# VH-VL binders against q0atu2, part 276

Target 1, 119 residues: q0atu2
Amino acid sequence: MLDKKARIRTSREYRNVFEKGKRLSGRFLIIYYVENALDNNRFGFITNKKIGMAVIRNRIKRQLRAIVREYQGQVKNKHDIVLVARAGIGKSSFEGMEKDYIAIMKKAGLFARNANKID
Key: E = the ipSAE of ESMFold2; O = the ipSAE of OpenDDE; V2 = 0.75 times the mean of E and O plus 0.25 times the DockQ between their complexes.

## First folded at step 13 (VH-VL)

Design yb3 (framework fv_dusigitumab; at its last look DockQ between E and O 0.05; V2 from the best seeds 0.00; counts 0 for: pae E 10.6 > 2, placed apart)
Fold by ESMFold2, look of step 13:
Structure yb3 (fold): chain C 119 residues (1-119), chain A 122 residues (1-122), chain B 111 residues (1-111)
Amino acid sequence: as target 1 above (119 residues)
Amino acid sequence: QVQLVQSGAEVKKPGASVKVSCKASGYTFTSYDINWVRQATGQGLEWMGWMNPDSGDTGYAQKFQGRVTMTRNTSISTAYMELSSLRSEDTAVYYCARDVGYDSGEFYFDYWGQGTTVTVSS
Amino acid sequence: QSVLTQPPSVSAAPGQKVTISCSGSSSNIGSNYVSWYQQLPGTAPKLLIYDNNKRPSGIPDRFSGSKSGTSATLGITGLQTGDEADYYCGTWDHSLSAGYVFGGGTKLTVL
């Protein structure tokens, strides 16, 4: 699970990322990201009813959190990052979500080094 | 007046391949996924996979993984399904069907092609 | 051995009502929307119901759908001879082998 200080929690925090952040689209995900004034990264996750019913939305959110946790040590610090699940993510496997996350984070320049779990 | 018009009937020998085409009209081809569904004589519907015409990405049913390839040519709004190493059990009617689009969490087939009969000889 | 279970057949007289059940699991019907398809003899399937209970344009209101838990139901009132067809439920299944699944089909006879 992500540490509580590594989570975007309030509507104001989410709004700041959407209004001031950069936007980048992948196959299953959209990320919004902006530098913050903290010593750490914060992550937010958005799923909507288009993805499926609540059980599926909760599964997707848990899978995305697991992916982010796996790579969080490789993400450049001082960023607020919101992951928005695109409606088509319900057709994806865990591996498909992971590949999409890696690709979009590399394209955004947000990894401090390569995205492999072991270098 | 959305239409999906499929290629004609095929007769094939065991071990051959078949490639069925599905020409779309009346909508923006790249906005909706194309799925392939087959039906053996007197049997139910069997989903084979989906293909996103915009990206070319696919997802195949496990049963067909390694034997099926789904492609498209966006210039002529046409989807293709190729099934290799044909066996007598592959004798069926093959349908293309449009689903609600790649960027949707809903999954249903609102328009279907007329079907293509593929017969695999003894 | 379909993932979604439907009765193999149902029958009723013209003008009567019939229901067709579709039983699944938490990984399919329990977590996603159900659609129903009508296949008239010798024809391609046609979408009849989507999003559990919605009708596409051109489908008369005597066709209805509902969902409860891991089960879905298609209702047909005012049966006509032209309703003789095979009926399939369908939904996405999010289990380990993820994919779209159809019920085994229900043959409706109007006699």
Scores: ipSAE 0.007, ipTM 0.614, lowest interface PAE 10.6, mean pLDDT 86
Fold by OpenDDE, look of step 13:
Structure yb3 (fold): chain C 119 residues (1-119), chain A 122 residues (1-122), chain B 111 residues (1-111)
Amino acid sequence: as target 1 above (119 residues)
Amino acid sequence: QVQLVQSGAEVKKPGASVKVSCKASGYTFTSYDINWVRQATGQGLEWMGWMNPDSGDTGYAQKFQGRVTMTRNTSISTAYMELSSLRSEDTAVYYCARDVGYDSGEFYFDYWGQGTTVTVSS
Amino acid sequence: QSVLTQPPSVSAAPGQKVTISCSGSSSNIGSNYVSWYQQLPGTAPKLLIYDNNKRPSGIPDRFSGSKSGTSATLGITGLQTGDEADYYCGTWDHSLSAGYVFGGGTKLTVL
């Protein structure tokens, strides 16, 4: 699990990201990202009902959290980042989600280094 | 079967703008980003930026920020690159190329257009 | 001038082996897979190697790629006259402004 300090938790925090942040779309994910005044990054996750039943949405959210946690150390500091799952993500494999996340984060310029599992 | 077909050669005056097109076929246009790369005569390849045909999102190289605009028309599977305030140094062959980043998380260009020669001269 | 450094030229006789180096940094080659492109005279670049060492369909196994640390190498065995071309390495870069970067290119001459 992500540390509490690494999570966007309040509606106000989410709203701030949506209003002031930048938006980029991948194949399965949309990310909203904005600089914060902290020394750490915070992540938020949104899985709308269009994704599927609650069981599916929760599975997707767990998978996204696992991906974010895996690459957390490579993300540039001082950002609030919200991941929004797109409709097609339910049909994607974990690896597919991971690759999409990596690609979109790279294009957003949010990875500092070693954004891939290979050195 | 994947093909990228670009528009014809262009001759422009300094200060003018040029818009090059790249028509994609043989795959789902909105599933892969289009990148633009240019090459001056006798010089190396220079990356200009990427464009997501699905969302319209773009990312430009710092060198071209403020002068380049990458767009698309999804109904005809065509990407566009417009470069403004042209200078003689912009004389080059411009290529569009398909990016497979979303498939692998790594960026490389597996298909290229044939290139469009843009000449800027007074 | 290019973010990735390649030798300007290499040459060898038919049948021999050549290697082309590509040197970068931790923000590019050190963090991402490297791709190689072949550009025959008067033609558009062609993908030759991706993911450091993988060949697209149609590329003979005479072409190989490797990566170590912040450097990559393209190997060509059994050199043929048709291999005479410019070769470019490329990868994603995280430094300053995120984007794709190419090497300066290497002209391969078959003697």
Scores: ipSAE 0.908, ipTM 0.955, lowest interface PAE 0.5, mean pLDDT 95
ESMFold2 (binder alone), look of step 13: mean pLDDT 92; pTM 0.950

Design yb4 (framework fv_dusigitumab; at its last look DockQ between E and O 0.72; V2 from the best seeds 0.81)
Fold by OpenDDE, look of step 13:
Structure yb4 (fold): chain C 119 residues (1-119), chain A 122 residues (1-122), chain B 111 residues (1-111)
Amino acid sequence: as target 1 above (119 residues)
Amino acid sequence: QVQLVQSGAEVKKPGASVKVSCKASGYTFTSYDINWVRQATGQGLEWMGWMNPDSGDTGYAQKFQGRVTMTRNTSISTAYMELSSLRSEDTAVYYCARDLGYDSGEFYFDYWGQGTTVTVSS
Amino acid sequence: QSVLTQPPSVSAAPGQKVTISCSGSSSNIGYNYVSWYQQLPGTAPKLLIYDNNKRPSGIPDRFSGSKSGTSATLGITGLQTGDEADYYCGTWDHSLSAGYVFGGGTKLTVL
């Protein structure tokens, strides 16, 4: 699981990202991202009721956390990033979510230039 | 069956703007980003930017920041690329191309428009 | 000038094999899959190879792709006169301005 310091935890932190951050939409995800004053990245996850029952929402959230954790070391530092699950994500595969995440993050320019991809 | 059909050739004066259209068919327009690539005569391919037809989000190459605007009309499955403050160096064939990034996490263009020649001359 | 470096030209006789190199850096080829495009004279580019070594439907197995480190290679065996074209490599780049980048292109002449 993501380290506590790598997580957006407070409503104020979320609001800051939504108000001051940039937004990019993928097929299954929307990301909001903004620079922070820290030396590390923080991630937030939102799965609202339109995604489905709590069991589904929790599954999606676990999957997204797994994806973020997998690529965490490759993301530019000093960013707060909120992932918002879109309605269609419940029907997507884990791989589909991962590809969507990667595409959005690339378009956002959030992968570090010196990052090493692990294939 | 997938097709990208672009608008016709354009002749413009320096300082003017040009808007090229790209009509998509044979697939769900909003499911794939449209990219624009240009090619000056006898030169190589130059990537200009991407546009998400679903959200309207865009990303432009730094070279064209402030001069290019990529938009879409989803009701007619048409993407647009407008380039302003035209210069003679902007004379080129402009292509729209479909991007499969969301399907693979990797960006490549599997279908291309036929190209639109834009000539900028005084 | 181009972010990705290709030889400006290659040539070979029909039936022979040619290779086209594409050199980049850790921020592009080193991190992302490479695609190749064929552009016949007077036509729009056509996807030839994607994901380093995969062929779209309709592309013969004479065309192959490979990637190692920060470089990619396009291979063409059994060269035909119809293969005379410009070939471009391309991939995503994670430099200051994230975006797609092309090689400078390689003119293939069939002797």
Scores: ipSAE 0.920, ipTM 0.959, lowest interface PAE 0.5, mean pLDDT 95
Fold by ESMFold2, look of step 13:
Structure yb4 (fold): chain C 119 residues (1-119), chain A 122 residues (1-122), chain B 111 residues (1-111)
Amino acid sequence: as target 1 above (119 residues)
Amino acid sequence: QVQLVQSGAEVKKPGASVKVSCKASGYTFTSYDINWVRQATGQGLEWMGWMNPDSGDTGYAQKFQGRVTMTRNTSISTAYMELSSLRSEDTAVYYCARDLGYDSGEFYFDYWGQGTTVTVSS
Amino acid sequence: QSVLTQPPSVSAAPGQKVTISCSGSSSNIGYNYVSWYQQLPGTAPKLLIYDNNKRPSGIPDRFSGSKSGTSATLGITGLQTGDEADYYCGTWDHSLSAGYVFGGGTKLTVL
């Protein structure tokens, strides 16, 4: 579960990411990302009406939140990151969404170096 | 049959630019990134950057930032790499390669072009 | 010096086994799967191993790969003269300038 402080919540917060952030596209996802003034990351999720009805869009959002939660400890801090589901995402498996996320996050340079240190 | 066919050899003077093409066939061009890799004579492989043919997004190795531009024309399934302000040390064979990263979350190059020799001299 | 360290050369007789090491760090091999590429003289590189130990279609099973910690190993058994080539490891690196990195290459000679 993402904590409340790790969520992008307001329209102003989303707008800031879209206006000032960088954009990278994968097969099923687009990410927008920008440095923030916090000590932590925040994530936002957008599914547009082209994906399907609200029930389907909400299910996709839950799947994306689960993926983000799985990898959140590896993401460089101090970033606001918005995941936008592309129209074709409904045909993807959970694993397909996950691999797409991993690929675009690596290409964006958003995974921290030495994130998988052995204690 | 996946195939990447590159443009022919180039000879350039220092300070010029070169643009190498890479025509893809046998797969959906926009589904996979094209990467560019070069190899100077007697040297190893050097990664230059990636380009997403669907979006046009790119990521360049720091060494080439500001001198390299990677583009595409999706109508003819062709990727391009342009390197400007050429120096003698840019003499190399330049390869395009297909990247399966979106399928696996891990990057590797499953198909390569035949290479384009760029010679910078005089 | 490459980010990934390989021995410059390896030699063995036909029919023998050879291994080629690839040493990296937590920001590359330690985090990501490793691939191996074969470059025969005068040709483009060819994918030999992906995801540490998987072979693409058409690569014989005498080629194998493994990964342990921040190191990877390419194994070649039943060595043939046609295996004389340069071999490169490669993976994604998450350090300051995120991007793909290759090892320096290993020249395999079959005597």
Scores: ipSAE 0.747, ipTM 0.902, lowest interface PAE 1.2, mean pLDDT 91
ESMFold2 (binder alone), look of step 13: mean pLDDT 92; pTM 0.951

Design yb5 (framework fv_dusigitumab; at its last look DockQ between E and O 0.86; V2 from the best seeds 0.81)
Fold by ESMFold2, look of step 13:
Structure yb5 (fold): chain C 119 residues (1-119), chain A 122 residues (1-122), chain B 111 residues (1-111)
Amino acid sequence: as target 1 above (119 residues)
Amino acid sequence: QVQLVQSGAEVKKPGASVKVSCKASGYTFTSYDINWVRQATGQGLEWMGWINPDSGDTGYAQKFQGRVTMTRNTSISTAYMELSSLRSEDTAVYYCARDLGYDSGEFYFDYWGQGTTVTVSS
Amino acid sequence: QSVLTQPPSVSAAPGQKVTISCSGSSSNIGSNYVSWYQQLPGTAPKLLIYDNNKRPSGIPDRFSGSKSGTSATLGITGLQTGDEADYYCGTWDHSLSAGYVFGGGTKLTVL
């Protein structure tokens, strides 16, 4: 449930990130990221049909959006970031996706503080 | 049983390069990153960078940016660290270590290679 | 020198208890879990503590860890002569050049 302004919306916006952005892979996810000219971050999500049936792909997309929303306050501003689900993600747990996301975002240098979910 | 076995000691002249190898066994090599850490004689540990063996992605400490290259050969489960333009200050023991960050979202090194001594004569 | 500050040395007699401090900042210890490594003379470092206070399999419970704010502490009870080593804290740092950082190390002498 990201704000509309925090979403990558158009094919052109997605293509810009894939063509001009940097790429880092984790175990379940790949992120593509590039600085934008805005004062905010934008996020996009890709679940290829090779991942599985629509029910599975929708579940994964919901889980990734929840993860991004939980940590969005820790992400350095002015970035467009696309999360791409890797093959095999359908067997991962929510916690597994979350830890993978945290790890690759740290390695990309995209977190500013408080990388772990508060509890 | 997880094991990281490094290449043998090297003696180099200033300005040369060195490439240290780290062969992994006892786990799926592509599942976890390899980090490189060095330690000058009588000094502390200094982190150099990481490589994801699956993708080949790397991240280097700023101090070594432009002089270090980390690579791997997945078919023989081996990571490499190459340091160029060597100086006497680069004389150290170089370690590879396995990074479990993908399991926890935090980074720590659970298995270490035995170390490779690199001596830069000046 | 090092991003994380540790006392250079500590000492105690066999059977006693010691603590080793590690002081950092909000960009490292304040934001990330801390690990501790033991380096016995002439050997590679070994993981002692991860995720602030957890022990890998094979590490006895006389080794403990804790974290408060931007500081972490390694505790060792029932000291043995085999515990003589250098001890390092380590964690991720979120500053602009994100990466892993170690403390300067603490030499433990068991007298």
Scores: ipSAE 0.679, ipTM 0.893, lowest interface PAE 1.6, mean pLDDT 91
Fold by OpenDDE, look of step 13:
Structure yb5 (fold): chain C 119 residues (1-119), chain A 122 residues (1-122), chain B 111 residues (1-111)
Amino acid sequence: as target 1 above (119 residues)
Amino acid sequence: QVQLVQSGAEVKKPGASVKVSCKASGYTFTSYDINWVRQATGQGLEWMGWINPDSGDTGYAQKFQGRVTMTRNTSISTAYMELSSLRSEDTAVYYCARDLGYDSGEFYFDYWGQGTTVTVSS
Amino acid sequence: QSVLTQPPSVSAAPGQKVTISCSGSSSNIGSNYVSWYQQLPGTAPKLLIYDNNKRPSGIPDRFSGSKSGTSATLGITGLQTGDEADYYCGTWDHSLSAGYVFGGGTKLTVL
């Protein structure tokens, strides 16, 4: 599980990312990202009702958190990043989500090193 | 069955703009990014940027920032690359290429267009 | 000038083995899988190797790829006259501006 300091937790923090951040879309994810004034990255997760029932949404969130945690040490510091799950993500595999995340993060220029699943 | 078919050769004056098209077929156009790569005569490959046909998101190489614009028309599965303020150094063959990044998390180009020759001369 | 460094040319006789090196840095080859492209004279590039060592359908097993650290290598065994072409390595780069980068290319001549 992500540390509390690595989480976007307040509505105000989310709004800041949406208003001032950049947006990139992948196949299953949309990311909003903006520089912060901290020494660490913070991640937010959004799973809308269009994805499915609460059980599904919670599963997706757990999977996304696992992916983010796996690659957390490779992400450039001082960013707030919000992951928004797209409607089709419920039909994707964990590996599919991971690949999508990696691709989007690479395109966003947010990976610093070892941005590969297996090297 | 996957094909990328590009528009024909272009001859332009310095300072003008050129817009090259790339029509995709044989797959779902919006599922894969399109990249543009150019090659000057006798020179190597140079990556220009990518476009996500679904969202319209783009990423350009720093060298072309401010001069290149990548767009798409999803209704006809066509990607466009427009390069402005043309210089003689922009004379090259321009290629579009399909990117498998979303399928693998790695970027490589499995299908290429046939290339479009752009000549810039006074 | 290219972010990835390749020898400008290599040559060998038919039936022999050749290797083409591709050297980069931690921000590109050190962090991403390498792909190789073959470009026959007057044609568009063709994907030859992806994910360091995988071959697309239609590519014979005479072609091989490997990666170690910040370097990659393309191997061609049983060299044929039809292999005479330019070969490019490529990968994603995480340096100042994220994007794809190519090597300078290697001209392979079959003697």
Scores: ipSAE 0.916, ipTM 0.957, lowest interface PAE 0.5, mean pLDDT 95
ESMFold2 (binder alone), look of step 13: mean pLDDT 92; pTM 0.950

Design yb6 (framework fv_dusigitumab; at its last look DockQ between E and O 0.72; V2 from the best seeds 0.81)
Fold by OpenDDE, look of step 13:
Structure yb6 (fold): chain C 119 residues (1-119), chain A 122 residues (1-122), chain B 111 residues (1-111)
Amino acid sequence: as target 1 above (119 residues)
Amino acid sequence: QVQLVQSGAEVKKPGASVKVSCKASGYTFTSYDINWVRQATGQGLEWMGWMNPDSGDTGYAQKFQGRVTMTRNTSISTAYMELSSLRSEDTAVYYCARDVGYDSGEFYFDYWGQGTTVTVSS
Amino acid sequence: QSVLTQPPSVSAAPGQKVTISCSGSSSNIGYNYVSWYQQLPGTAPKLLIYDNNKRPSGIPDRFSGSKSGTSATLGITGLQTGDEADYYCGTWDHSLSAGYVFGGGTKLTVL
């Protein structure tokens, strides 16, 4: 589970990201990202009803949190990042979801230059 | 079966713009990003940027920021690269290439167009 | 000049083995998988190796790739005259502006 300080929690925080942030689409995810005034990153997760029933949405959200948690140490600091699950994500594997996340984050330039990837 | 077919050679004056097309076939056009890479005569490969055919999102190399525009027409599975304010140094063969990043999380180009020669001369 | 550094040229006789090095940094090769491209004279580049050491279908096992730290190596055994070409390494870079980067290319001459 992500630390509370690493989570976007309020509607106002989400709204700020959507209004002022940049948007980038992957195959299964859309990310909105904006710099914040903090010393840490915060992540938000959106899984709307078009993905499926609540059980499915919650599963997807758990998977996304797991992915974000795994790579959070490699993400450039001082960013608020919202992950929006696309409709097709329900049919994707965890691995596919992870690859999509990685690709989007790389294209967004959100991986730290000095981060060490463990292969 | 995957193919990228580019438009023909172009000759332009300095200051003009050129728009090269890349028609994709043999796969779902919107599922893979298109990248553009150029190569001046006798020189190496130079990455220009990527374009997501599904969303229209783009990312350009810093060198080309403000001068390059990558677009697509999904109805005909065609990607476009427009380069403005052309200079003699822009004379090169321009390639479109399919990116498999979404499949692997790693970026590489598995299919390439045949290249389009762009000559900039006064 | 190129973000990734390759030797300008290598040469060997048919049947011999050659290696082409590709040196980068922690922001590119140290972070991402490396790909290699073969460019025969007058043709478009062709994917030769991806994910450091994987071969696309149609690429013979004479071609191999490896990566260690911030460097990658392309190996070609049983060199053939048809292998005479330019070879480029490439990978994603996380420096100032995220993007793909190529090596300067290596011209392989078969003696």
Scores: ipSAE 0.909, ipTM 0.955, lowest interface PAE 0.5, mean pLDDT 95
Fold by ESMFold2, look of step 13:
Structure yb6 (fold): chain C 119 residues (1-119), chain A 122 residues (1-122), chain B 111 residues (1-111)
Amino acid sequence: as target 1 above (119 residues)
Amino acid sequence: QVQLVQSGAEVKKPGASVKVSCKASGYTFTSYDINWVRQATGQGLEWMGWMNPDSGDTGYAQKFQGRVTMTRNTSISTAYMELSSLRSEDTAVYYCARDVGYDSGEFYFDYWGQGTTVTVSS
Amino acid sequence: QSVLTQPPSVSAAPGQKVTISCSGSSSNIGYNYVSWYQQLPGTAPKLLIYDNNKRPSGIPDRFSGSKSGTSATLGITGLQTGDEADYYCGTWDHSLSAGYVFGGGTKLTVL
């Protein structure tokens, strides 16, 4: 889905975002985000056991990756961003997760006015 | 029936602080962000910031960063806006408003409080 | 000062039509949907139009909205004396200090 270089992959990379990053909560998601030294964005996805069994957690991760992929062209570059699924996300629809993501990304200031060049 | 009911008018001296309350009813308070908007006499609307009642997260307009604090008490469904180091330029009507961003992915204010007049004078 | 530009005032006779413009940029109107608010004298603002052209329940269809490029327009037909108010456009702005922005407001006089 996302390009391999656009993924946060190691424990060290995740720890950096949680320790140095800012945090904002929506209804279904929490985002942690920090500037990186790369030319691109990287995304990570966290679901814990409280959300459900592995099948459920994997489904949610897949849905969140699809949402991120759809809007990635609107995200300001040079950020590491971790999406943490909140308890209760399993009760949301794909559309509900999508709207939540859009809202918190706008409030975090992570969408760029020039990203889509829609002028 | 969504309602936002604000605290009464206040008169303050320069250098003081003011804390305006906004009591919500008719909906699940923690499901929508509360925004604060002010309006000086004869002037337009000026957005001050947003507050998420569930998490306590806030985002302030740059102009007010460092002087404004937005909080809440979820047990009584009440949001608060505190503005410190008041100046005569802060004389205005202060409104709370409900933001529907989590429903739509777009931000607009569907319900507003009645406004609280704050007068800053010596 | 206002990020979104509106004419300061407009006027027309009862029964006529008026339009109120709202001019912004790619970081606000060009990126997001626009809302409009009506503020009757001595009252709090009230949502008139959301998502560029949708009306909340209770708003008559003689109020309309549209968006093109980085500009939005509020249209009011069949003007009534009760429409005399200040009108504000608003949207989210994605500039470096992301936040909500309003137009400077337009005073509508009906005579």
Scores: ipSAE 0.768, ipTM 0.902, lowest interface PAE 1.0, mean pLDDT 91
ESMFold2 (binder alone), look of step 13: mean pLDDT 92; pTM 0.950

